VHH binders against Protein LURP-one-related 7. Designs and how they scored, part 12

Target 1, 182 residues: Protein LURP-one-related 7, of Arabidopsis thaliana (Mouse-ear cress) (q8gwl2)
Amino acid sequence: MADSETPYHPDPEDLRRIPVDLFASKKLPGLSSGDLGFADSSEHLVFILRKSSSSLKSLLDSSGVPLFSISRLHNGVWELHKGDVEKRKDLVLTVKRTSKRFSKTESEVSFAGESSENLVIKGVPFQKSCTIYSQDSIVAQTSLMYKLRQIYVGRSKFRLTIFPGSIDHSLVVAMVAIFLQG
Short names: E, the ipSAE of ESMFold2; O, the ipSAE of OpenDDE; V2, 0.75 times the mean of E and O plus 0.25 times the DockQ between their complexes.

## First folded at step 4 (VHH)

Design k31 (from a19 with F102L L103Y; framework vhh_8h63_2; at its last look DockQ between E and O 0.52; V2 from the best seeds 0.00; counts 0 for: pae O 6.8 > 2)
Fold by ESMFold2-Fast, scan of step 4:
Structure k31 (fold): chain B 182 residues (1-182), chain A 120 residues (1-120)
Amino acid sequence: as target 1 above (182 residues)
Amino acid sequence: ELQLVESGGGLVQAGGSLTVSCAASGFTFDEYAMGWSRQAPGKERELVAGITSGDSTYYADTVKGRFTISRDNAKNTLYLQMNSLKPEDTAMYYCAAYEGDLYYSEYDYWGQGTQVTVSG
């Protein structure tokens, strides 16, 4: 029997300090064929990742409004721009693969026009394994939905946990999407 | 449409090496993540190695340091170089294709397999 009443309920500002889980799947209501959706714990679609071409993707909000365009320049270098590929605006960040050793991949995130330190993403893209670091503090981490059976990496379903911090959730989702493409 | 044909399996002695190949057709090979899975009699199929369209690799703990996955996009061919083979590596080896790293099909595309038998 846990006490359901707490002495204090967080303000809307304080809710941003609580870890947030998003669930990525191709099987969410409201998706078009080929889309990857990110839903909250209540199964409400929050973000949509849409493929425009082999080197171009868009991150959309739940209403289908483009937030960012994602472009692969060449092997291991990606750029995130505001808006869609058709209405591309300012550069937001660049993701560059810095290391590839055996199964492990590392990438660095550089923010455009920003004096903040770079972020580091480490993991195994093939397995949907990804952890984003800010000076050894974890910003976000992916994990597979484990079913007590053999894990098939051909499945697009995984969980993304975003830890309390100052980075916008849409940017975290975009960075994860970029890294997992390999 | 999409077709995967494995080859290169055979009988090899323990400690030996073998390369299996997978010829792909009917799809844009360089846009797909590719993998090798194996299944021994009475056991579940396991993914032993994978490679993304961006060339990042994965290896199961059972094979890491011994197996190397590679791809030749110009030839639409996937390879698995197997070194220091052990009797427990005996299995049917299957090639698999995935529709990109994030846009995986619900149904993995599999070939017919190639048998690898390690003795002695």
Scores: ipSAE 0.291, ipTM 0.634, lowest interface PAE 3.1, mean pLDDT 80
Fold by OpenDDE, look of step 5:
Structure k31 (fold): chain B 182 residues (1-182), chain A 120 residues (1-120)
Amino acid sequence: as target 1 above (182 residues)
Amino acid sequence: ELQLVESGGGLVQAGGSLTVSCAASGFTFDEYAMGWSRQAPGKERELVAGITSGDSTYYADTVKGRFTISRDNAKNTLYLQMNSLKPEDTAMYYCAAYEGDLYYSEYDYWGQGTQVTVSG
């Protein structure tokens, strides 16, 4: 069973030097039914995405502590707030879909507050494929897990690669989660 | 019980158009991503088009610009409009349901298929 006693904190060195892979699956040790888990390369649960409804989700750490709430507004914009869905705090970021052309979806991420950082997410949600861009730099990327000789690729599992940068991994996971809703 | 029933298949001449439909029942349709796959004789089944619950679409390269996938959640129906059909498009077309947009099931649900035949 994955140790769920301590919240996940990425190594500062990892944030600066090497990409980090997270593996998303509904079948992970310690994961409750219905949840989506993100595990590291050692199969330790790092994050849990819990669905309350089609328009409301919670991102939890491995201990089940709510980190963020994800909600969709009537206008289609997604919001990420700190804390639990029932006690959500400050707005962290918004995600707005800007394009759905030719099997590609694009979304714009705007951070709340004084941050001028804007991100763009491009990809194909149906294929669990997206790339998060900061200008010309890649922040993160998802892809289905292909196996050699595999004719059919399951869609319930995918890999998230987070590249070195300053953005918190939990936010990356949240953005990916939001994007793949579309 | 989840049911998918495809219809609309038939014989069509090359360059022609055809719309196949899939009637869904036994599950919350609007919470599922849907897709069309096809299988030609002697070939593996391939994903042709997909649509998420948020209406994001995917198309195989072989059908881009020719096929359009859409859904009517009020009718629990999935559609595939096929234009500019080619003999290579001849196949059994299957409707599939995938649980959620992000929370995909490991198992796909399939209908019985509808035969599309394009004559050269």
Scores: ipSAE 0.031, ipTM 0.445, lowest interface PAE 4.2, mean pLDDT 84
Fold by ESMFold2, look of step 5:
Structure k31 (fold): chain B 182 residues (1-182), chain A 120 residues (1-120)
Amino acid sequence: as target 1 above (182 residues)
Amino acid sequence: ELQLVESGGGLVQAGGSLTVSCAASGFTFDEYAMGWSRQAPGKERELVAGITSGDSTYYADTVKGRFTISRDNAKNTLYLQMNSLKPEDTAMYYCAAYEGDLYYSEYDYWGQGTQVTVSG
């Protein structure tokens, strides 16, 4: 976890060397009502998830600039596009549920373009449980805050740990957001 | 205003089946996670089953394999199919709708309940 006493000015290389924690909550400084925020350990917003409808959401950066739009198709497949929900640009990836056994869910992430990158997401969306795999490696994993600091952090929060790797953190957050919605 | 109305409860012999349903109104049904909880006399309320807005499900270990939760977004209705019922399933069953990141937070909504009684 980042040291809160030390000035923190990360560059991309530093973020790729150690795991990064983002803390998801609907109650964070600077967060509009109804949004889900992803903040660093100092409660500075890094990403904002904003709902437009049941099938459309925006992932925004800390300045409120749209990074991606998230949409659910009629067949249950989710699509991630660059840009705003009103002006969607290139398709970036799709997420499709591939297995459901009572409480456990598995989904496959397929990236657009000529890449053969396949990620697998496993967990229990209703319980905010999510682990993203790249073949034999863990890319990211959620955990519930109430098991670690339940007295002071409340029950409506979770932590997302992003492990060192080549996948953009905004894409990881988008994949988590999709999976946890179901 | 948000309303949840459970129905379909009743008396059933052990080993039997029963479906309870929950009619929802006053909110955008398909945007909410939904769930069923139950409370037996002298016991705490227990989350039995849940379903996300994307139809991923959760079941308590005590009902896994016997109960099935489902939702019909066109009818704004949540269902719980209960098979192989046991006397210990006797309880008041409550429908819930969840806004928050954890589906049993302080922002949850509950119906009035429907009684399920399983006799010996």
Scores: ipSAE 0.293, ipTM 0.691, lowest interface PAE 3.3, mean pLDDT 80
ESMFold2 (binder alone), look of step 5: mean pLDDT 79; pTM 0.800
ESMFold2, look of step 12: ipSAE 0.198; ipTM 0.637
ESMFold2 (binder alone), look of step 12: mean pLDDT 80; pTM 0.801
OpenDDE, look of step 12: ipSAE 0.017; ipTM 0.357

Design k32 (framework vhh_7b18_3)
Fold by ESMFold2-Fast, scan of step 4:
Structure k32 (fold): chain B 182 residues (1-182), chain A 120 residues (1-120)
Amino acid sequence: as target 1 above (182 residues)
Amino acid sequence: QVQLVETGGGLVQPGGSLRLSCAASGFTFSDYAMGWARQVPGKGLEWVSYIYSGDSTEYQDSVKGRFTISRDNAKSTVYLQMNSLKPEDTAVYYCARDEGDFLYSEFDYWGQGTQVTVSS
């Protein structure tokens, strides 16, 4: 279940109509040092990812209110809970790495509720490459912001494109954040 | 003071092999991921390979199956074994340090580079 009562309220009609681009960067207006921000195309901060440790992170809205906590149970297994790291509430989803062959990684997303189909995430975390699939449909994908086949080290900005669908944007960002940890 | 010093570059013929070494100092080596990047003539900087603190590895597609990254934490050294070298592998190779959390990762320290030339 998407949390519709959070201070950040994405327009539900945008989720159904057009792709939405968010831009991830550690250097965004209004962002605290050490945080990773997700901004819209106008550079308005939408989500903040805050690191407590390598195994514990929080996803916050633009007002700094915790939406989810991300915890790594062991290599290749993560859980997403509602709330912050000190006041964890309901389990939302589990991400489990199912395959790692050389540079390619695959993970499966299992929702805590019943009757939900699993999602699949495929990509190369080091390259900020990630595609989330619902069966044959693309939910979201990330890419480095380059036109050429070049990766510039120290320029770790990436684009997240969320395709029209019913999954809340905060949940998509959380899944991407989990997968791209490696 | 963080220092990274690359060695092992040189001139080789196509199909040859080289082993690059990067000696690190000034930090707890085992806590960090390490990578190799290269600057090819006429191109920008591109990453080559990456090794996490837990020894998991990543490779660029163009070097996969030919290059192997490894580390020796007791010696604070990362290595790049380069086999089946091609003229396209001609570049200055740089060693770099990274936090190892790819979501937050940026290479923060770089070596001076070592030249690899693949020519007949």
Scores: ipSAE 0.156, ipTM 0.470, lowest interface PAE 3.8, mean pLDDT 81

## First folded at step 7 (VHH; framework vhh_7sr4_2)

Design m01 (from g03 with R56S; at its last look DockQ between E and O 0.13; V2 from the best seeds 0.00; counts 0 for: pae E 7.4 > 2, placed apart)
Fold by ESMFold2, look of step 7:
Formats: structure tokens, C-alpha cells, sequence
Structure m01 (fold): chain B 182 residues (1-182), chain A 119 residues (1-119)
């Protein structure tokens, strides 16, 4: 038991890797209508975000297997559970908005079973602007995409850069989905 | 749709070797932790070995130094090389898969393959 890998610590291989870009879009090869896909630089799907309601979302792998359910409580706190919305398993983390000033939003991430490590998310959700912080370090950041010196219309597309560090990429995508989509 | 199929089990003499394979389909293999468990009649399943999506390994105390887990993400397959086999290694061996091993239990299991070590 004491030698089991925990989900909150990176594999040694992750610490040796360069930043990873994921590209979010509603129009990707193999993506169902209405879903938001996260793809690598070769347009291969890595994650799929599926909305069930304004308060329920699923994060799926590229094969459509449920990884996490994302649910909003009546008090406005978001919960991330392993599994599907119909069969929720272990609580993984919560996200709570701590500040909103006009369009600027700030949220705090708390992990289940680990009370000492929290993350902070700052940005402007409508503009797909999101930066995730762990203490003094940036974990991940979104950026806008351009086409021929023009901003993409509709703001349904963005790039997510995940920096080398301690946080599992699937958890980063889930946090971004909560902050920007809900 | 998740499917795990073990193979390579059989009868071997003490001190012998055996290589188990588990073919996986229906999920994004590279994102999942994979493991081997074993069960003898009347006992609970015990961890033999597991391997994270990033390649880090862990072994049960009774098999350290004798067994090696590995994975091939291009073939969606996890392996267990079993050397210096002993009669107490006799069990049904199960392949298991879990996303990032975030929970206390593996989500997906194979049907198992019998390994018998006797003279």
C-alpha cells in the first residue's frame, strides 16, 4: 500500500518532458456534435468534454470511456469524481470561486484526501482566459489562436499549454473545463 | 467495451519461467495504469505488480527480484515475466486496468489465466 502511486504526484517521466499543447475545438476529426474536444498537435483527440446539463459534465478519453464526472453543488462548488455522471466514484477535487470582479474570476482547487496543497485559477472565462497556479509556479495556461493575423471568431477554440510539473494532465483539463465552461 | 485478455498461463516445474501477456482494447491504453493480481482458492486477490502510464513499477514483496512487469503501448499489451517460480506462485492471474490509479480499486479486470507450479 505505501508503495502505490498516488494521482497527485507526477511520474518521473513527466518531470523530464517539455510543455504539452492541447487544442480545444468543437470541430475535430472523430468528435460528436456538441462535444468539446482536446487534441494534440496532430489533431488526434486526447480528451472529450460532454455537457449533460448546466451543472453536469463528463470528461471522456478519446475512445469515449468516462474518466471524470463534473458536477456543481447548489452552493456553487464544483466536484470532480472518478467515473461517469451515472456511476460516480471517488471524489478527486473541488473547485470553489473565491473572487469575481466584473469579468475577472478567481477560483481555488482543493484535492480530496490531501489538505495542504491547493491550486489557484485566474482568468476571464468568457474570453477563454485561464491560468492555473501552484504556489509560485504556473501549471497551465490558455491562449488564443490566430488565423492570418485575425482572431478566430466564436471563441470556441483555444490552446492549452501544460507545463512540466506535478499535476496530471487529465486533472488540468478538468480544472480548465470547470473554470471556462461552467 | 473495455476488454482485457490474459494469455501465457500453464503448468511449469519449480524454478521455471513463464511469460504472461494481457491484450487490451476499448480504451486509451497509454493513459491507464495496468496491473497483475493473483488469487488462490479461499483467499483475496493480491497485488503481483503494477505499472503506471508513465512506466513506474511496483511489486508485491513475495515476487520482488523474480517477476518483471512491462508494457508496450504500440501493441496495447502488458506483460509479466515470471522467473524462479515456486509452488506458492500457483494461482489464477488477472490483468487489471485503472485510469491514473486515482481510486482505491482497479475498474477493469480480465477473466484470468491459470499458473500452476508443481513437479
Amino acid sequence: as target 1 above (182 residues)
Amino acid sequence: EVKLVESGGGLVQPGGSLRLSCAASGFTFSLYAMGWYRQTPGKQRDLVADITSGGSTKYGDSVKGRFTISRDNTKNTVYLQMNSLKPEDTAVYYCAADYRFLGSEYDYWGQGTQVTVSS
Scores: ipSAE 0.033, ipTM 0.528, lowest interface PAE 7.4, mean pLDDT 81
Fold by OpenDDE, look of step 7:
Structure m01 (fold): chain B 182 residues (1-182), chain A 119 residues (1-119)
Amino acid sequence: as target 1 above (182 residues)
Amino acid sequence: EVKLVESGGGLVQPGGSLRLSCAASGFTFSLYAMGWYRQTPGKQRDLVADITSGGSTKYGDSVKGRFTISRDNTKNTVYLQMNSLKPEDTAVYYCAADYRFLGSEYDYWGQGTQVTVSS
């Protein structure tokens, strides 16, 4: 039955785009040894970054389903492919380091296909700190998790804040993973 | 098994409204971009609307201002509110899911639901 006259009220969640926080840690429930997990604010595992080698990684969902493969070329360029390492499908994006000054690194992200989106990642990988830019907009940002009264900040955990935008969360996580490896 | 099941289609008069729903299962819904496509016999599928995992939306030119795509991650459902329907909107509407790899094809497709706009 066609509702002819009832005004549609979009879900408030659709109207209120709120940044999403993910917390990266190697110590998360359900995480295998050696993996890096990304959990939400409720400590639910969302993504798993699995390292196969120094130049090959997989991004999985919480169920262990491969989403993307991450590989480094001989020229130092990183490629993100859809699917698992063993069954790589379409190229999604490339990440190329364009600048390294001291500990600060800049990388450019190029999307495959018809996308005109150009992203830049800037930060300090050693500090697990980076910002993804889309022109003048911030796509995402990472920061170390500071605890009160700690003299030394552990680098094993960091927070990823994803801002509302056109880039899917899985891609953001993948890009961050790539950038922080350098 | 991945499954996308569309519902809410039907016959409506010009100027009327419909709300399509797509129930998803078999994958982590919140990580996927969701979209609606439509196809008429003998023609290619056209993008109606899509929504990223982050909630960003895109609309086909012909439906802008009339259609609204939304998602409920708690229900693993994507919706398409269609207002001010026109005869030209008559088509089979398909739900789709992908990682936004910026390709031309979505990873998963529903079976489609018929929308007919006729006086």
Scores: ipSAE 0.327, ipTM 0.676, lowest interface PAE 1.7, mean pLDDT 87
ESMFold2 (binder alone), look of step 7: mean pLDDT 82; pTM 0.823

Design m02 (from g03 with D50A R56S R100V L102R; at its last look DockQ between E and O 0.15; V2 from the best seeds 0.00; counts 0 for: pae E 16.2 > 2, placed apart)
Fold by ESMFold2, look of step 7:
Structure m02 (fold): chain B 182 residues (1-182), chain A 119 residues (1-119)
Amino acid sequence: as target 1 above (182 residues)
Amino acid sequence: EVKLVESGGGLVQPGGSLRLSCAASGFTFSLYAMGWYRQTPGKQRDLVAAITSGGSTKYGDSVKGRFTISRDNTKNTVYLQMNSLKPEDTAVYYCAADYVFRGSEYDYWGQGTQVTVSS
């Protein structure tokens, strides 16, 4: 009776196997001016994106601890490194735009090291449209906040849906931030 | 030198509880995702539970609702609270640290702690 492990009891932690939504906004409780925050549905900050310059940004956790530095090279390639902008460490991944046609943009994500697994990002950055693919599967996707558009929607706001998988949410957020250039 | 040291394993009756701890040193703990994996003889290590540096959690299907992973970044420690234990949970449990999940060479593993559930 290998399959006899029932009943299933879905408590709050079990619900994590469904897609996770993060809400991006520049106007969230506890967010410093100028930062872009990624919050859960209760508006508790999960990640903070902080701009140092047009080509250098930091992704921070909710306590302000640097997770990654995000830098754009002169050739237009973006690099993600571990740690603070001032104490950059190992390269984690690069993002390179591979096409742009009629506002549609495609980029490739290459992980550092010996991995051959690459991701593809497609969307329209001006419209905050971004979908991350792993082969035939969707890893994450942004969408406009439809309910807010019926009443009030700011241009800096969008929803990021992260589908169940093995990719760390902080890496997903970093890739979205790079692709949308925000 | 990176070290992950598991503790809290042992023998327990079905329906019982155990709390595993993993003390970490030699890396910046708060930047790493932490996980618990388990292995029975002849099988690959399977994910039991993981927690990202940002606090997001993931669980294996067979342990959902019964196990809880948590971390204390001030003590460089990750925990696994195991409730309603079943004989099928018998395995060696390993603590792991992962900065980039996709085959990163930065993965660290502990030595393992035995959990045995029997009457």
Scores: ipSAE 0.000, ipTM 0.133, lowest interface PAE 16.2, mean pLDDT 77
Fold by OpenDDE, look of step 7:
Structure m02 (fold): chain B 182 residues (1-182), chain A 119 residues (1-119)
Amino acid sequence: as target 1 above (182 residues)
Amino acid sequence: EVKLVESGGGLVQPGGSLRLSCAASGFTFSLYAMGWYRQTPGKQRDLVAAITSGGSTKYGDSVKGRFTISRDNTKNTVYLQMNSLKPEDTAVYYCAADYVFRGSEYDYWGQGTQVTVSS
């Protein structure tokens, strides 16, 4: 249908993008033992990180469909492939640690293909804290979930905030998974 | 079952506007990058516009400044606002979905909707 010559107004959703929060926990409804789940603010499972070994992981959607396989090479580089471990498809990105000073780690993300986009991840994996940078922009950030009056902060749960205009959320989750558990 | 259904195509005069819609079902829409491609008979499909799950957008060179891609996750719908249409924009427009943006490859495709720009 031909729209009238009225100026197009972008969808309000496009103008009012807010950060998306995911909450990572090993204790989520519907989650299998050993898996790490990512849930939304309503506690709905969104992603599942399944660990096969220290060097092999899978990122699944909430229905258990494999999205990515995550593998660590002998040289320490992590690779993200589309598909599951059994049916790996194209290389999507690599994550390479570039610096480790004390507990602080920096990694570089390189995308496969024609993309010249490079990301940097900085943080403290032990504290489940990292920030993904695209040049001078923040793509995503993780932090431990602190409770009031808690002397010891549990590391079993953390929040992932994905900022507006970021890359695919699934990739963000994958990168975070690699950085924090790699 | 995954389904992508395009709508909004039709005949329009040069300089006119159309808004395409693609209704998605059968997958978690909010996790997927969505895209619009177009194809003319005998030619390859070309990227028109894409939007990641995070909201980042990419446009083909020929449509930059004229077309706008957007998405409504509450409606599982991706839109393509096409302004200042030209005869060269005449094509079948296809909706595509993938949980990772890889340029020209998508996991799912719609059946397409015809857009004809003619005086």
Scores: ipSAE 0.438, ipTM 0.737, lowest interface PAE 1.4, mean pLDDT 88
ESMFold2 (binder alone), look of step 7: mean pLDDT 83; pTM 0.830

Design m03 (from g03 with R56S L102R; at its last look DockQ between E and O 0.16; V2 from the best seeds 0.00; counts 0 for: pae E 9.8 > 2, placed apart)
Fold by OpenDDE, look of step 7:
Structure m03 (fold): chain B 182 residues (1-182), chain A 119 residues (1-119)
Amino acid sequence: as target 1 above (182 residues)
Amino acid sequence: EVKLVESGGGLVQPGGSLRLSCAASGFTFSLYAMGWYRQTPGKQRDLVADITSGGSTKYGDSVKGRFTISRDNTKNTVYLQMNSLKPEDTAVYYCAADYRFRGSEYDYWGQGTQVTVSS
């Protein structure tokens, strides 16, 4: 009697994963002065990047709950820790610049713990443009938001597209934040 | 206050199915990875399944092909569909939440729900 193994049906949601767009701006409803906000397509605030200093930042959710602390070491390496600046917890990942040529920057992301994933970020921070790679796959990409008939492209706003994958959105935002600061 | 409340556990016969639910509150649910763990008395908690904020899933080896984790961000709920249950699946199942970094424990845990698979 062949045990009719009920065929595994993957979650339809897994099959329907679509890219997510976040829009970064310093001018968003509910955002405090000096903060950088990330909003969804409905203009709802999702993340807040708060700058404490040039070498210390916090990534918050829309409710102001600290998710990550971002810090720069003396050697130029960036660290992402769980929690806020005052109560930072475990190291999550490090970001190290590996190359800077003609305004193009490359950084390597190393995860702490058991993660074997290595990510590379390439782009032009000045242009708010970067791409996060996981081997041959794109994890996320940023681009400036262009307005029609504008001669000059403002750098105050950019779009972050997060592609379906194993990397949590908060981490993506954190990595982008780190990269664009360098 | 962060709260994770599991439901849907119970007694089921081998080969049966259960659907666990975990209702989350007190944090921005959509930003968190969610997971299910299980524990038997005297043993360590083992990963059953997790789902990232982006919807990517991972399963324990023993449950692959039988269990499905899903989430509904509109309801702040994570689900575990358990099919083809085996006596070995008997455990307390815990819901967990974390904004995820690989290799660490989840920040928040539910109280657990008992799943018993017995003839």
Scores: ipSAE 0.380, ipTM 0.716, lowest interface PAE 1.8, mean pLDDT 88
Fold by ESMFold2, look of step 7:
Structure m03 (fold): chain B 182 residues (1-182), chain A 119 residues (1-119)
Amino acid sequence: as target 1 above (182 residues)
Amino acid sequence: EVKLVESGGGLVQPGGSLRLSCAASGFTFSLYAMGWYRQTPGKQRDLVADITSGGSTKYGDSVKGRFTISRDNTKNTVYLQMNSLKPEDTAVYYCAADYRFRGSEYDYWGQGTQVTVSS
C-alpha cells in the first residue's frame, strides 16, 4: 500500500496471512536455561526470548540472531528497540501500563514514528492471560493448552494465536513478552 | 555469522545488461528486507533498490524502469537485473539486509561487487 520509509510500516501483503499459533515453553530442544521459546505447530522454534537482567531481554530468531531488545526504563515504561541489548538501534514501540484493577491489567502500546496505530493489551499476567486489541479488533490472544498440559505435566505453557492483520508477528511476540512480565 | 556475498559484477558496454546475485546465510532470509546500494569513491552509498520480506519493491529515481529487484526465498538469494546500463551506473554494488522493516540504517552489508560500464 503506502511505500513509506517509516521503519514500522508492515508490508500490506501480510494482510493475506492465515491465523497462526505459537506455543510458548521453557522446555524445548536448544534452549538455554531461562530462555522462553516460541514454537510453531510443527514444534520448530520460531522465536527465543532471552533474559539478560530483570529489566533487559532479547528477542531472537530461531538462528539466534537478535531482532529486538526489550528494556524497562526507571519510570516503568518498556521500550522495544531494533538490534541487540549491547547495541540498541531505532525505537520501535513503547508499552505503558494504563490501569490495574484487582488482578486485571491494561497496557497501551505506542509505535514510534508517524503511525497512529496504538494498541491496547488486556489480561491477567500471572495467569498468562493476554489479548492485544487494535481498536475493536483482536490482533492476538493467549489461551490455555489443556491437551498439551496433559502431555507436559508440571510445566508452564501457553498458546499464542496471532490473527491475520498488519502487525508483524515478532512485534506481537515482543508485546506479549513485555505484558506477561508486568 | 550473518554473511552476504555478492556476485555477477563486471565490465559491460553502455546499453548492456548484468544480473547481480547476493547469497545470504546466517539468518532467516524470508523475514528480512533485502536491498542493493551503490557507491562511487568519495560519495555516500545510494539506494538502488530494495524489496521487503513480503515482496514490495522500491527503486532509486535514476534506475526506475531499467533495474528490477527480485528474491528467491528457497535459495536465500536476492537479485538485481540491470538493463540499459549507462556509464553513470559504474560503482561498487552492495547487498544489504534488515529485519522486515526498511530501517533507518541497514544492519548487514556485503563486501560489494564492481560494475563498470565502459565508455
Scores: ipSAE 0.005, ipTM 0.376, lowest interface PAE 9.8, mean pLDDT 80
ESMFold2 (binder alone), look of step 7: mean pLDDT 83; pTM 0.832

